# Ledger of designs, part 97: VH-VL binders against q9h9l3

Target 1, 176 residues: q9h9l3
Amino acid sequence: PRKMVAIDCEMVGTGPKGHVSSLARCSIVNYNGDVLYDEYILPPCHIVDYRTRWSGIRKQHMVNATPFKIARGQILKILTGKIVVGHAIHNDFKALQYFHPKSLTRDTSHIPPLNRKADCPENATMSLKHLTKKLLNRDIQVGKSGHSSVEDAQATMELYKLVEVEWEEHLARNPP
Short names: E, the ipSAE of ESMFold2; O, the ipSAE of OpenDDE; V2, 0.75 times the mean of E and O plus 0.25 times the DockQ between their complexes.

## First folded at step 3 (VH-VL)

Design Ud14 (framework fv_unasnemab)
Fold by ESMFold2-Fast, scan of step 3:
Structure Ud14 (fold): chain C 176 residues (1-176), chain A 122 residues (1-122), chain B 107 residues (1-107)
Amino acid sequence: as target 1 above (176 residues)
Amino acid sequence: EVQLVESGGGLVQPGRSLRLSCTASGFTFSDHYMDWVRQAPGKGLEWVAEIRNKANSYTTYYAESVKGRFTISRDDSKSIVYLQMNSLRTEDTALYYCARDEYLGSYYFDYWGKGTTVTVSS
Amino acid sequence: DIQMTQSPSSVSASVGDRVTITCRASQGISSYLNWYQQKPGKAPKLLIYDASSLQSGVPSRFSGSGSGTDFTLTISSLQPEDFASYFCQQANSFPYTFGGGTKVEME
């Protein structure tokens, strides 16, 4: 379905000892994996820890980064009214300070048929990297330079498409 | 108000080259995919080429009939998309339209220019 | 390449008539199907995108339906300004391909 997008966000550490997670990059792709949005985002608080090994974010990316308030408005305009797919997507919505209707949210970390296809326990929370390797035979999040949120969003959409028909039927019969 | 204005068409002999330009205004050009679509006299529409935006690496796609001969490119600073046409053939004779490809929720040509005429004849 | 077969190639109709145009894809294209109107001497105009979504500013008498391989464009009550050519276009895969067109002519 065309009314569906996938999202992945990267967070940096703010606050005391960098323990608070603040949005620093967001990528959104459409059903076919085309990039609709991909911006570095400047947190409203001082960055203490870039968490570069995971986030891929460096100080240089902040120089021309979009301020949080502006980025949030752009992102919400894209997400509103669409089915939004993500992996552990609650963390992304929390970083965006945004509520998306549960009926329009799809979390690939909590879809039992997807785990079953990967020969994993249906109720386990599997990483995006593991599911992508098992089901798409593709390695993501490789190297020491951090994750690509574009790559992660694209993989998330492809994973959802493997179970889309089955899961949409399930949700129609069991509305959240 | 969205406007697309094509230019660069004309009469040219087979084997020669032409470069078409399409100047865009009234929207954030750098955010959009841009396409060329042609129409031979009295015939239907034929998609020619697409160039994606910076976020999608300026990736280009071509119809098989023009692959290797035509090159689509863009200059975001000037809001212009180009179509470089080499090794022109009589069957390339057509009205060439520039179109904006909306891809946020779907892929469709929501705005078109009036077109520029290319005639390839000996 | 995905072949788009459009029918009829022409239809003669009167103001007030219901007109239906069909478009068939040689393989599944989901809902990635658009409809355009073209008047003589003018550029095409988008009418419907994603099989059934009406473009802003287009009259409600135009509607689209279908998914997969079979699609229809319907004009519920033809108006004088609707005499034109109509084209379908698939956006599922490259190259994008258009139907051969349907000319809606005055009877």
Scores: ipSAE 0.208, ipTM 0.737, lowest interface PAE 5.4, mean pLDDT 91

Design Ud15 (framework fv_unasnemab)
Fold by ESMFold2-Fast, scan of step 3:
Structure Ud15 (fold): chain C 176 residues (1-176), chain A 122 residues (1-122), chain B 107 residues (1-107)
Amino acid sequence: as target 1 above (176 residues)
Amino acid sequence: EVQLVESGGGLVQPGRSLRLSCTASGFTFSDHYMDWVRQAPGKGLEWVAEIRNKANSYTTYYAESVKGRFTISRDDSKSIVYLQMNSLRTEDTALYYCARDEYDGSYYFDYWGKGTTVTVSS
Amino acid sequence: DIQMTQSPSSVSASVGDRVTITCRASQGISSYLNWYQQKPGKAPKLLIYDASSLQSGVPSRFSGSGSGTDFTLTISSLQPEDFASYFCQQANSFPYTFGGGTKVEME
């Protein structure tokens, strides 16, 4: 095992016409897939669009949700100094208003050997759902109640493990 | 201030049952994994069981020496973790500690109770 | 199961001495090793986690090192309150296992 975590966030729409993506849930798992953090998060701005079909967030989840500033502090304590794995992870970091060093970031949407194993073009951006089905033979993000960020974070860690040795060797020879 | 208080220990005969409780305070109990660790008189420490939090489906793990005989459970509404001990053996005689499981790059026990004594003898 | 072997079983030392305790795992455990201190009649207290991380509130004279199979706990300048038993514990895999302990006694 490694000092590595995987993260997946759910966003809701705030701002004009709900076009701004604001953090509303964050799940973090360790190398073994154990949940280290999973909280609903209350954005500082008024929620215009819950985006429930994708986020799984409903008004009821906001009632006792952790305020953004407090949640951000808790999350950053977990992420700081660790290798952080995510899928299209730049969106998660943007929602957290956080910079994580590129040398410690692993984005499963941009790992050529992972796409190769899935019989996809190396430079294509494949969805987490597709890669998980293709490589792990597991269906995630099923149903109409939205995604489970825990399930997504766990799948993301398992996907990374498939290419970990190869990709870490590549990064050692080609530092980001 | 984090506190863990064990209770339920006592003297029992082999083959009998005993239930230990650990009442937690001073932290968000429902967020933490909880463990039982025992120590036989004059001996070292032996990990017994772990129960995870709701986010990890209350998954349980046991040492082989107690598997099938002991059951760990929790009541988050009361901030209590339990250890149900069935088919007790003389080698189960020990001081039983409740411990809080924390994670920061590794799992570790950052707070322990004072322990409750279980003596299995005829 | 992963066997944890501690050495020595006991050591006699004086205040101001440098004390070194070793813990050896029967298989690789990366850095997933913790150190605990236990005084007579008391519960164990966490000193070091993840092989080398000092727990908050623990004096800086305590340090841990090692990875893989060989680990060391060092007390750089022994104080009167440090006469106690010390245990290592692996957190790499279930079941979690402890070393047999090292008793640090006054000379």
Scores: ipSAE 0.026, ipTM 0.668, lowest interface PAE 7.7, mean pLDDT 91

Design Ud16 (framework fv_unasnemab)
Fold by ESMFold2-Fast, scan of step 3:
Structure Ud16 (fold): chain C 176 residues (1-176), chain A 122 residues (1-122), chain B 107 residues (1-107)
Amino acid sequence: as target 1 above (176 residues)
Amino acid sequence: EVQLVESGGGLVQPGRSLRLSCTASGFTFSDHYMDWVRQAPGKGLEWVAEIRNKANSYTTYYAESVKGRFTISRDDSKSIVYLQMNSLRTEDTALYYCARDEYSGTYYFDYWGKGTTVTVSS
Amino acid sequence: DIQMTQSPSSVSASVGDRVTITCRASQGISSYLNWYQQKPGKAPKLLIYDASSLQSGVPSRFSGSGSGTDFTLTISSLQPEDFASYFCQQANSFPYTFGGGTKVEME
């Protein structure tokens, strides 16, 4: 049976010249797109670059943000034992400093049938924005104020649902 | 400890209105979806309505039998969920439970109040 | 609406017996099924959620199984406090619907 959530994280730049990506927001939705978690997260390191154009995160959001260690615990409780859907999800897991089993991970940036439906090369890594426009006829990540991780997580779940039957069958025959 | 306390039930004539209240304590009320479930005397359980939390835009859902007549609402500042019941019918006679929605793999009702009795009779 | 058919409507049993209650959905609901216990004059109490997950504080003699359309609640060794009514409930889609209930009565 389907025990599935979708996740999208926003990262800010920490470390030298802001080159390290640190978790600063996480959104998790269930199969129907309902929000299970959506919090701003305070990195343990000094923020050098808010990356606001992409992340949507500003200094004001950090004032009441949940500390990383606490947020990580909350997020992992939701993810553990579930099929987790994301787009380029390795980046989210890296920011969470978390290993999720491959058998329970679904990455919409690496599902050949999904790219095929969008008239894209099967082995290319297409952006969430592109796939959502092509397959759902919806514009996401619009404007210069940054992305909505809720919107991105919801779009990711809807994209996965388009290929769920086919892809789950493929994975059952070809376990990772 | 988690507590849900319903109030507002009573005897009312067909066609009239009643407003039920459910006061919650012992948890972060604003994070939870809240539901009303009723049980007619000697009968089984019937789901009535759900209201979601702020993160899900306070979206509401209703059983077909009550659509257009009942309105679920909430006041997060007071930790109260309401059920406004209009155009009451004898078939609405039941014990009305307030229930807390929780999610883990699926949605389920992990805490229930004791219920408040609504009797619709002439 | 998804119809939930529960059987049997009642069962007579003795302390120590294994009791099995079944619930059938009119269409596939994956694992989105919960089980509740209700004692006379009391509110329902959650026993099992997501078909097979035991709620915290519920004795391990209770177990749930099944997926799709056919589900089972099992009480491995009936205790005096287990004489009650049991209801299944689907959470797959609105409206949420309950089974008709099973009354577990003393023999």
Scores: ipSAE 0.006, ipTM 0.610, lowest interface PAE 10.2, mean pLDDT 90

Design Ud17 (framework fv_unasnemab; at its last look DockQ between E and O 0.64; V2 from the best seeds 0.00; counts 0 for: pae E 5.5 > 2)
Fold by OpenDDE, look of step 5:
Structure Ud17 (fold): chain C 176 residues (1-176), chain A 122 residues (1-122), chain B 107 residues (1-107)
Amino acid sequence: as target 1 above (176 residues)
Amino acid sequence: EVQLVESGGGLVQPGRSLRLSCTASGFTFSDHYMDWVRQAPGKGLEWVAEIRNKANSYTTYYAESVKGRFTISRDDSKSIVYLQMNSLRTEDTALYYCARDEYSGYYYFDYWGKGTTVTVSS
Amino acid sequence: DIQMTQSPSSVSASVGDRVTITCRASQGISSYLNWYQQKPGKAPKLLIYDASSLQSGVPSRFSGSGSGTDFTLTISSLQPEDFASYFCQQANSFPYTFGGGTKVEME
């Protein structure tokens, strides 16, 4: 359990039409929910769309943001050798331009026992917000200020802990 | 090299106040939790207080014996952690250590200062 | 609060001896247990963290084991520099609490 971390990233739009999702914030928490990393990150390309409504990212956050290359190094250092828990985590890894070993990855958006516990179809992709409300009786991603990646990462970890034993046993029998 | 240097100890009368300081160097101070641990003469170790880092909202925790009287704080720009001690009691007499807390997935005090002595006596 | 009961309070031993110190928590603390060494007039020094992980620079003759409520620090072959006091500490929940300590003395 101690070698487990949860990650959540916020992305902004870059490229000619802002269709490229670029990392703008990354939060990492340990098994206990303590924040290991939480930084605004400056993409290498010009930001076209801050996607503030969802990302919570504003222009002011980029003033002293950590350059992507530096941030990526810091983040990878934290993730290396860890079991990484996330929700729809493939998006986070894509934004990081880093792919964690599948055997060490846990995606709460693809854990059937978690959906079952929430009275959802096992093969459906449920939102973090929905699962958190249903299973933790907690509201996240509320308000107009956008998402909090720290809050989301913490929620993700808490959700995983609900099914950790069962899921780890499953993975042991069915390695990816 | 990691170094923690406590200061501010001394002899005071009961009811008085004292502020301890711990100056850190040799590491990224702002990343770490910082704790105070005290040791009464000839006695064991007693955890006093913890202050977490900015990422964790500078959250503080206190031993019941000092709650309401002691305040832990930090100045990351100066790499200093403080312990404001008010309403001092004779039982507060101890050597006060500053300790760095590792929190990445394990919680332990990997570096300690040499301590500063606080004596509360009438 | 979690009480940490450390035993023995003192032990007399000779160089080369195997020394075992135990620490019992009043409730489950998982592996959030650390061991410290303290020599007279010196600050504590971390030996073991997470119940069984050896701190960097600490001799391999030191080892820790246990989980839940019962923990053990073992010195496989006591060396002259190992005569000191040893303390366990739980980091499972606040307030953090220490054991009463064990003084390892020369026989």
Scores: ipSAE 0.614, ipTM 0.868, lowest interface PAE 1.0, mean pLDDT 95
Fold by ESMFold2, look of step 5:
Structure Ud17 (fold): chain C 176 residues (1-176), chain A 122 residues (1-122), chain B 107 residues (1-107)
Amino acid sequence: as target 1 above (176 residues)
Amino acid sequence: EVQLVESGGGLVQPGRSLRLSCTASGFTFSDHYMDWVRQAPGKGLEWVAEIRNKANSYTTYYAESVKGRFTISRDDSKSIVYLQMNSLRTEDTALYYCARDEYSGYYYFDYWGKGTTVTVSS
Amino acid sequence: DIQMTQSPSSVSASVGDRVTITCRASQGISSYLNWYQQKPGKAPKLLIYDASSLQSGVPSRFSGSGSGTDFTLTISSLQPEDFASYFCQQANSFPYTFGGGTKVEME
């Protein structure tokens, strides 16, 4: 068994009409929920739409943000060799321009036992907010100030722990 | 080069107070947790306290033997960690080490200072 | 609190000997177990973290194994500089606790 981390990212709009999602914040926590990485990241392209209501990113956050290439190197060094937990994690990897081995990836949006525990359809893609409320009795992503990637990464790890034994056994029998 | 330098030790009477300082250099102090570990003469090691970084809300933890009497704190702008020791007892007599905690998913003390001696005696 | 019991309390050995030191936790600590070496008048030096990971700059004759409650430190071929005290330490739960130590002495 490998050590495990959880990741969550916030994106801003770049490219034509701000439709491209570019990485602007990344938070990584360990198994115990301790913060290993939490940085604002300057995309390589001009930011067209900060998406602040959802992302929590404001112009002031970009003043001293870590350039994308440097931040990506720091992030990938932390992820290498570890089991990485996330929620809809394909979006985070896309924003990082990175492919993590499927055998070392855990996506809380696609774990049938987790949905079952929440009394949700096993094949549904449930939001992190919904699962956290039902299973951890916590409200996350509240208010109009946007999401916190630290809060979301911590919630994601706690959700995974609820099904970790069962799901790790399932994956051992059914390798991706 | 990572260095941790403790200071502020000395001889004090029971019931008095003393403040230890640990000055850090050679690494990004604000990223790390910092701990105090003590060793009574001829005895083993006893963990005393830990303070976490800003990203983890500067949360503090204490050994039961010092809880309520000792306070760990840090000043990231000066790269200093402190141990305020109140209501000192003779059993607090020890060499006090400052230690750097590696927080990357493993919890261990990879660098230690030389220590500063606290003697509590009537 | 998690009690850490080291055995033996002392070992009399010669250069070239294989030395094993055991550490038992009163409760499961997964792999959160570290080993330190301490020479008289010196600060502890980290040897092994996370039960079996060798710290940078530590000779390969040192190795660690175990998980759960039972852990071992092995020195495969004792060198003159290895005569020292050795301590285990759990980092699973606060308070962090150390074993009582094992003194490795020249026979």
Scores: ipSAE 0.157, ipTM 0.738, lowest interface PAE 5.5, mean pLDDT 91
Fold by ESMFold2-Fast, scan of step 3:
Structure Ud17 (fold): chain C 176 residues (1-176), chain A 122 residues (1-122), chain B 107 residues (1-107)
Amino acid sequence: as target 1 above (176 residues)
Amino acid sequence: EVQLVESGGGLVQPGRSLRLSCTASGFTFSDHYMDWVRQAPGKGLEWVAEIRNKANSYTTYYAESVKGRFTISRDDSKSIVYLQMNSLRTEDTALYYCARDEYSGYYYFDYWGKGTTVTVSS
Amino acid sequence: DIQMTQSPSSVSASVGDRVTITCRASQGISSYLNWYQQKPGKAPKLLIYDASSLQSGVPSRFSGSGSGTDFTLTISSLQPEDFASYFCQQANSFPYTFGGGTKVEME
């Protein structure tokens, strides 16, 4: 049987004007929210913009960070063959330069029953912070010091669990 | 190969203390949750305590029967998990196993030591 | 605490027999149930995790099924080395709890 994990990545700005998003932290949690992986990751390119307000990444985090190629290998070993839950997860996969099968991917930003449960339009893209407050009565991403990818991954898994039975049945009847 | 070796058991009077140790080898100890499970003579298995890894804040959990009396701890630099047992009772008499908790999805004890015997009697 | 009720407490069986052991949880535990084998004088050995996943190196004659509250361990064709005690264990919530055990003994 397949394990289920949730992922959240933090990106920093590299390239011209800091417009390229490069992986700088990745957190992966299991079904119950236990941390399986949480590492700062050193991008292969010069960091132009730490985007600290959102990423929580500072220069000091890069000193002992895991090089991208090594981190990617570790992360992919955890993700391969598992159902992977994320919020706007295409951004995480893009930063990882990784293709995960659609049949094993769950994106909490695009699950109509989850939006319906939150009294939001079914086809709208709602933020993780909004869905977590509305459905779990929990405040995440608080303050100005950046987001915790561990906290975000945990919230994402808990949100998915609210619709898991319904959504897995839907996917079984309507394979992607 | 994965090995877990318990030590520190013995004969002790009620109300006294013992500290058990479990030395791990053959795997990255710091990545794993570690547990103690005991078995009274001729009886079944009873889970005693768990300590999580650094990534999960070394969080500890205890069976109700030992809460406040037993303390689980670990030293990742030495690959040792400990069980400090205070205020021992005759009903704590058992073979104490150290077990590795594989938590990457399902939570199960995939490796066990051979155990160390604790006898609490007057 | 979640109470695990295991039945039967003992069963007498012959080589080649199909043996079924049942484990019932006092409340829902999803699939967080493991099965262990213990031979006299030895530590327990993991057979099955997550209700139905066979541990590597364990013979395919062992299988597990169930979810929620009712679980079964089946040995399809008992071998001489299978005479042992078997324990279920829930890992859904703390404290982790074990069933009382089932002793499979020679008839």
Scores: ipSAE 0.406, ipTM 0.800, lowest interface PAE 3.4, mean pLDDT 91
OpenDDE, second read of step 4: ipSAE 0.454; ipTM 0.822
ESMFold2 (binder alone), look of step 5: mean pLDDT 93; pTM 0.947

Design Ud18 (framework fv_unasnemab)
Fold by ESMFold2-Fast, scan of step 3:
Structure Ud18 (fold): chain C 176 residues (1-176), chain A 122 residues (1-122), chain B 107 residues (1-107)
Amino acid sequence: as target 1 above (176 residues)
Amino acid sequence: EVQLVESGGGLVQPGRSLRLSCTASGFTFSDHYMDWVRQAPGKGLEWVAEIRNKANSYTTYYAESVKGRFTISRDDSKSIVYLQMNSLRTEDTALYYCARDEWSGSYYFDYWGKGTTVTVSS
Amino acid sequence: DIQMTQSPSSVSASVGDRVTITCRASQGISSYLNWYQQKPGKAPKLLIYDASSLQSGVPSRFSGSGSGTDFTLTISSLQPEDFASYFCQQANSFPYTFGGGTKVEME
């Protein structure tokens, strides 16, 4: 087991017009894809927009959800000191109100060798769905009922593993 | 293929009522917010009303110019959004568009119907 | 209400020209700005959302930029089908408000 985890969060809209992204679900998997954490999370503010088509969050999920402050503490205990893999991971860290060290962060939306393997321009930002289909021959985020953060976290870890040796070598020679 | 078809427009006298309908097809209607946007002859666009989905408690929002007179509603079983217009004024004369509200980092209207014309005149 | 001031109200241009249209919000709207194209007798069509994201199927000659209060729509090389009216729209807060429109006319 490596000291490496992958994370994916689902956000709902709070604040005026629901434009503030607030954490409503978080999934964390280990190197092998085993689930370490998967909880619905109750935002401290009124939910204006569930964004169900993307988040998969519905009102019923909030009934027994873990309050944000408690969930944040649990999540940070898992992330602290580990290499954290995500896709467009800055959005997840913002929703968590958390700064993870850049040296321990791996963002699969910004790894040029990964795009190269997918026959995409090295500096383009490709979606998780596209990279997963091209490189793993797997369809994720299927349907219109919302994404599974567990599925997304697992796919993200598997994508990173395809370039792990090359990318860790690059980072060792070119520290962030 | 996404389609929105408006109906119910016509010529009506000031103070009367009219109900517009917009029939949606080609997508999961119940997941989307729906809006009405109008355009007076030769003028620009004016947002009128929005209705959210069931997950967002069917909340409704209105432009100040129509608040208290217009009511937006929906029937998810038929994939129809309505605009009930009461106490019509000559300044309500416009082409009324039905629009689908989509989210991807921001809200935007990605599909529009062809519109239905409402003329309020004596 | 957030006022959207769009300029110019009209511009005369030739095929191949670079055309820029600006939109100014009376209050900060972050990146919550969309651009629509409307041809005579037709419904508006989404071109750009979230200030700079190109809608699927829209030609790459269209681009958007800006944040906060000042936004720009650029057509890098005007084509015959681009003679139309263009409208910006803020999606930051209710009520949604549109700019007054810019008519791109044949020179």
Scores: ipSAE 0.000, ipTM 0.468, lowest interface PAE 17.2, mean pLDDT 88

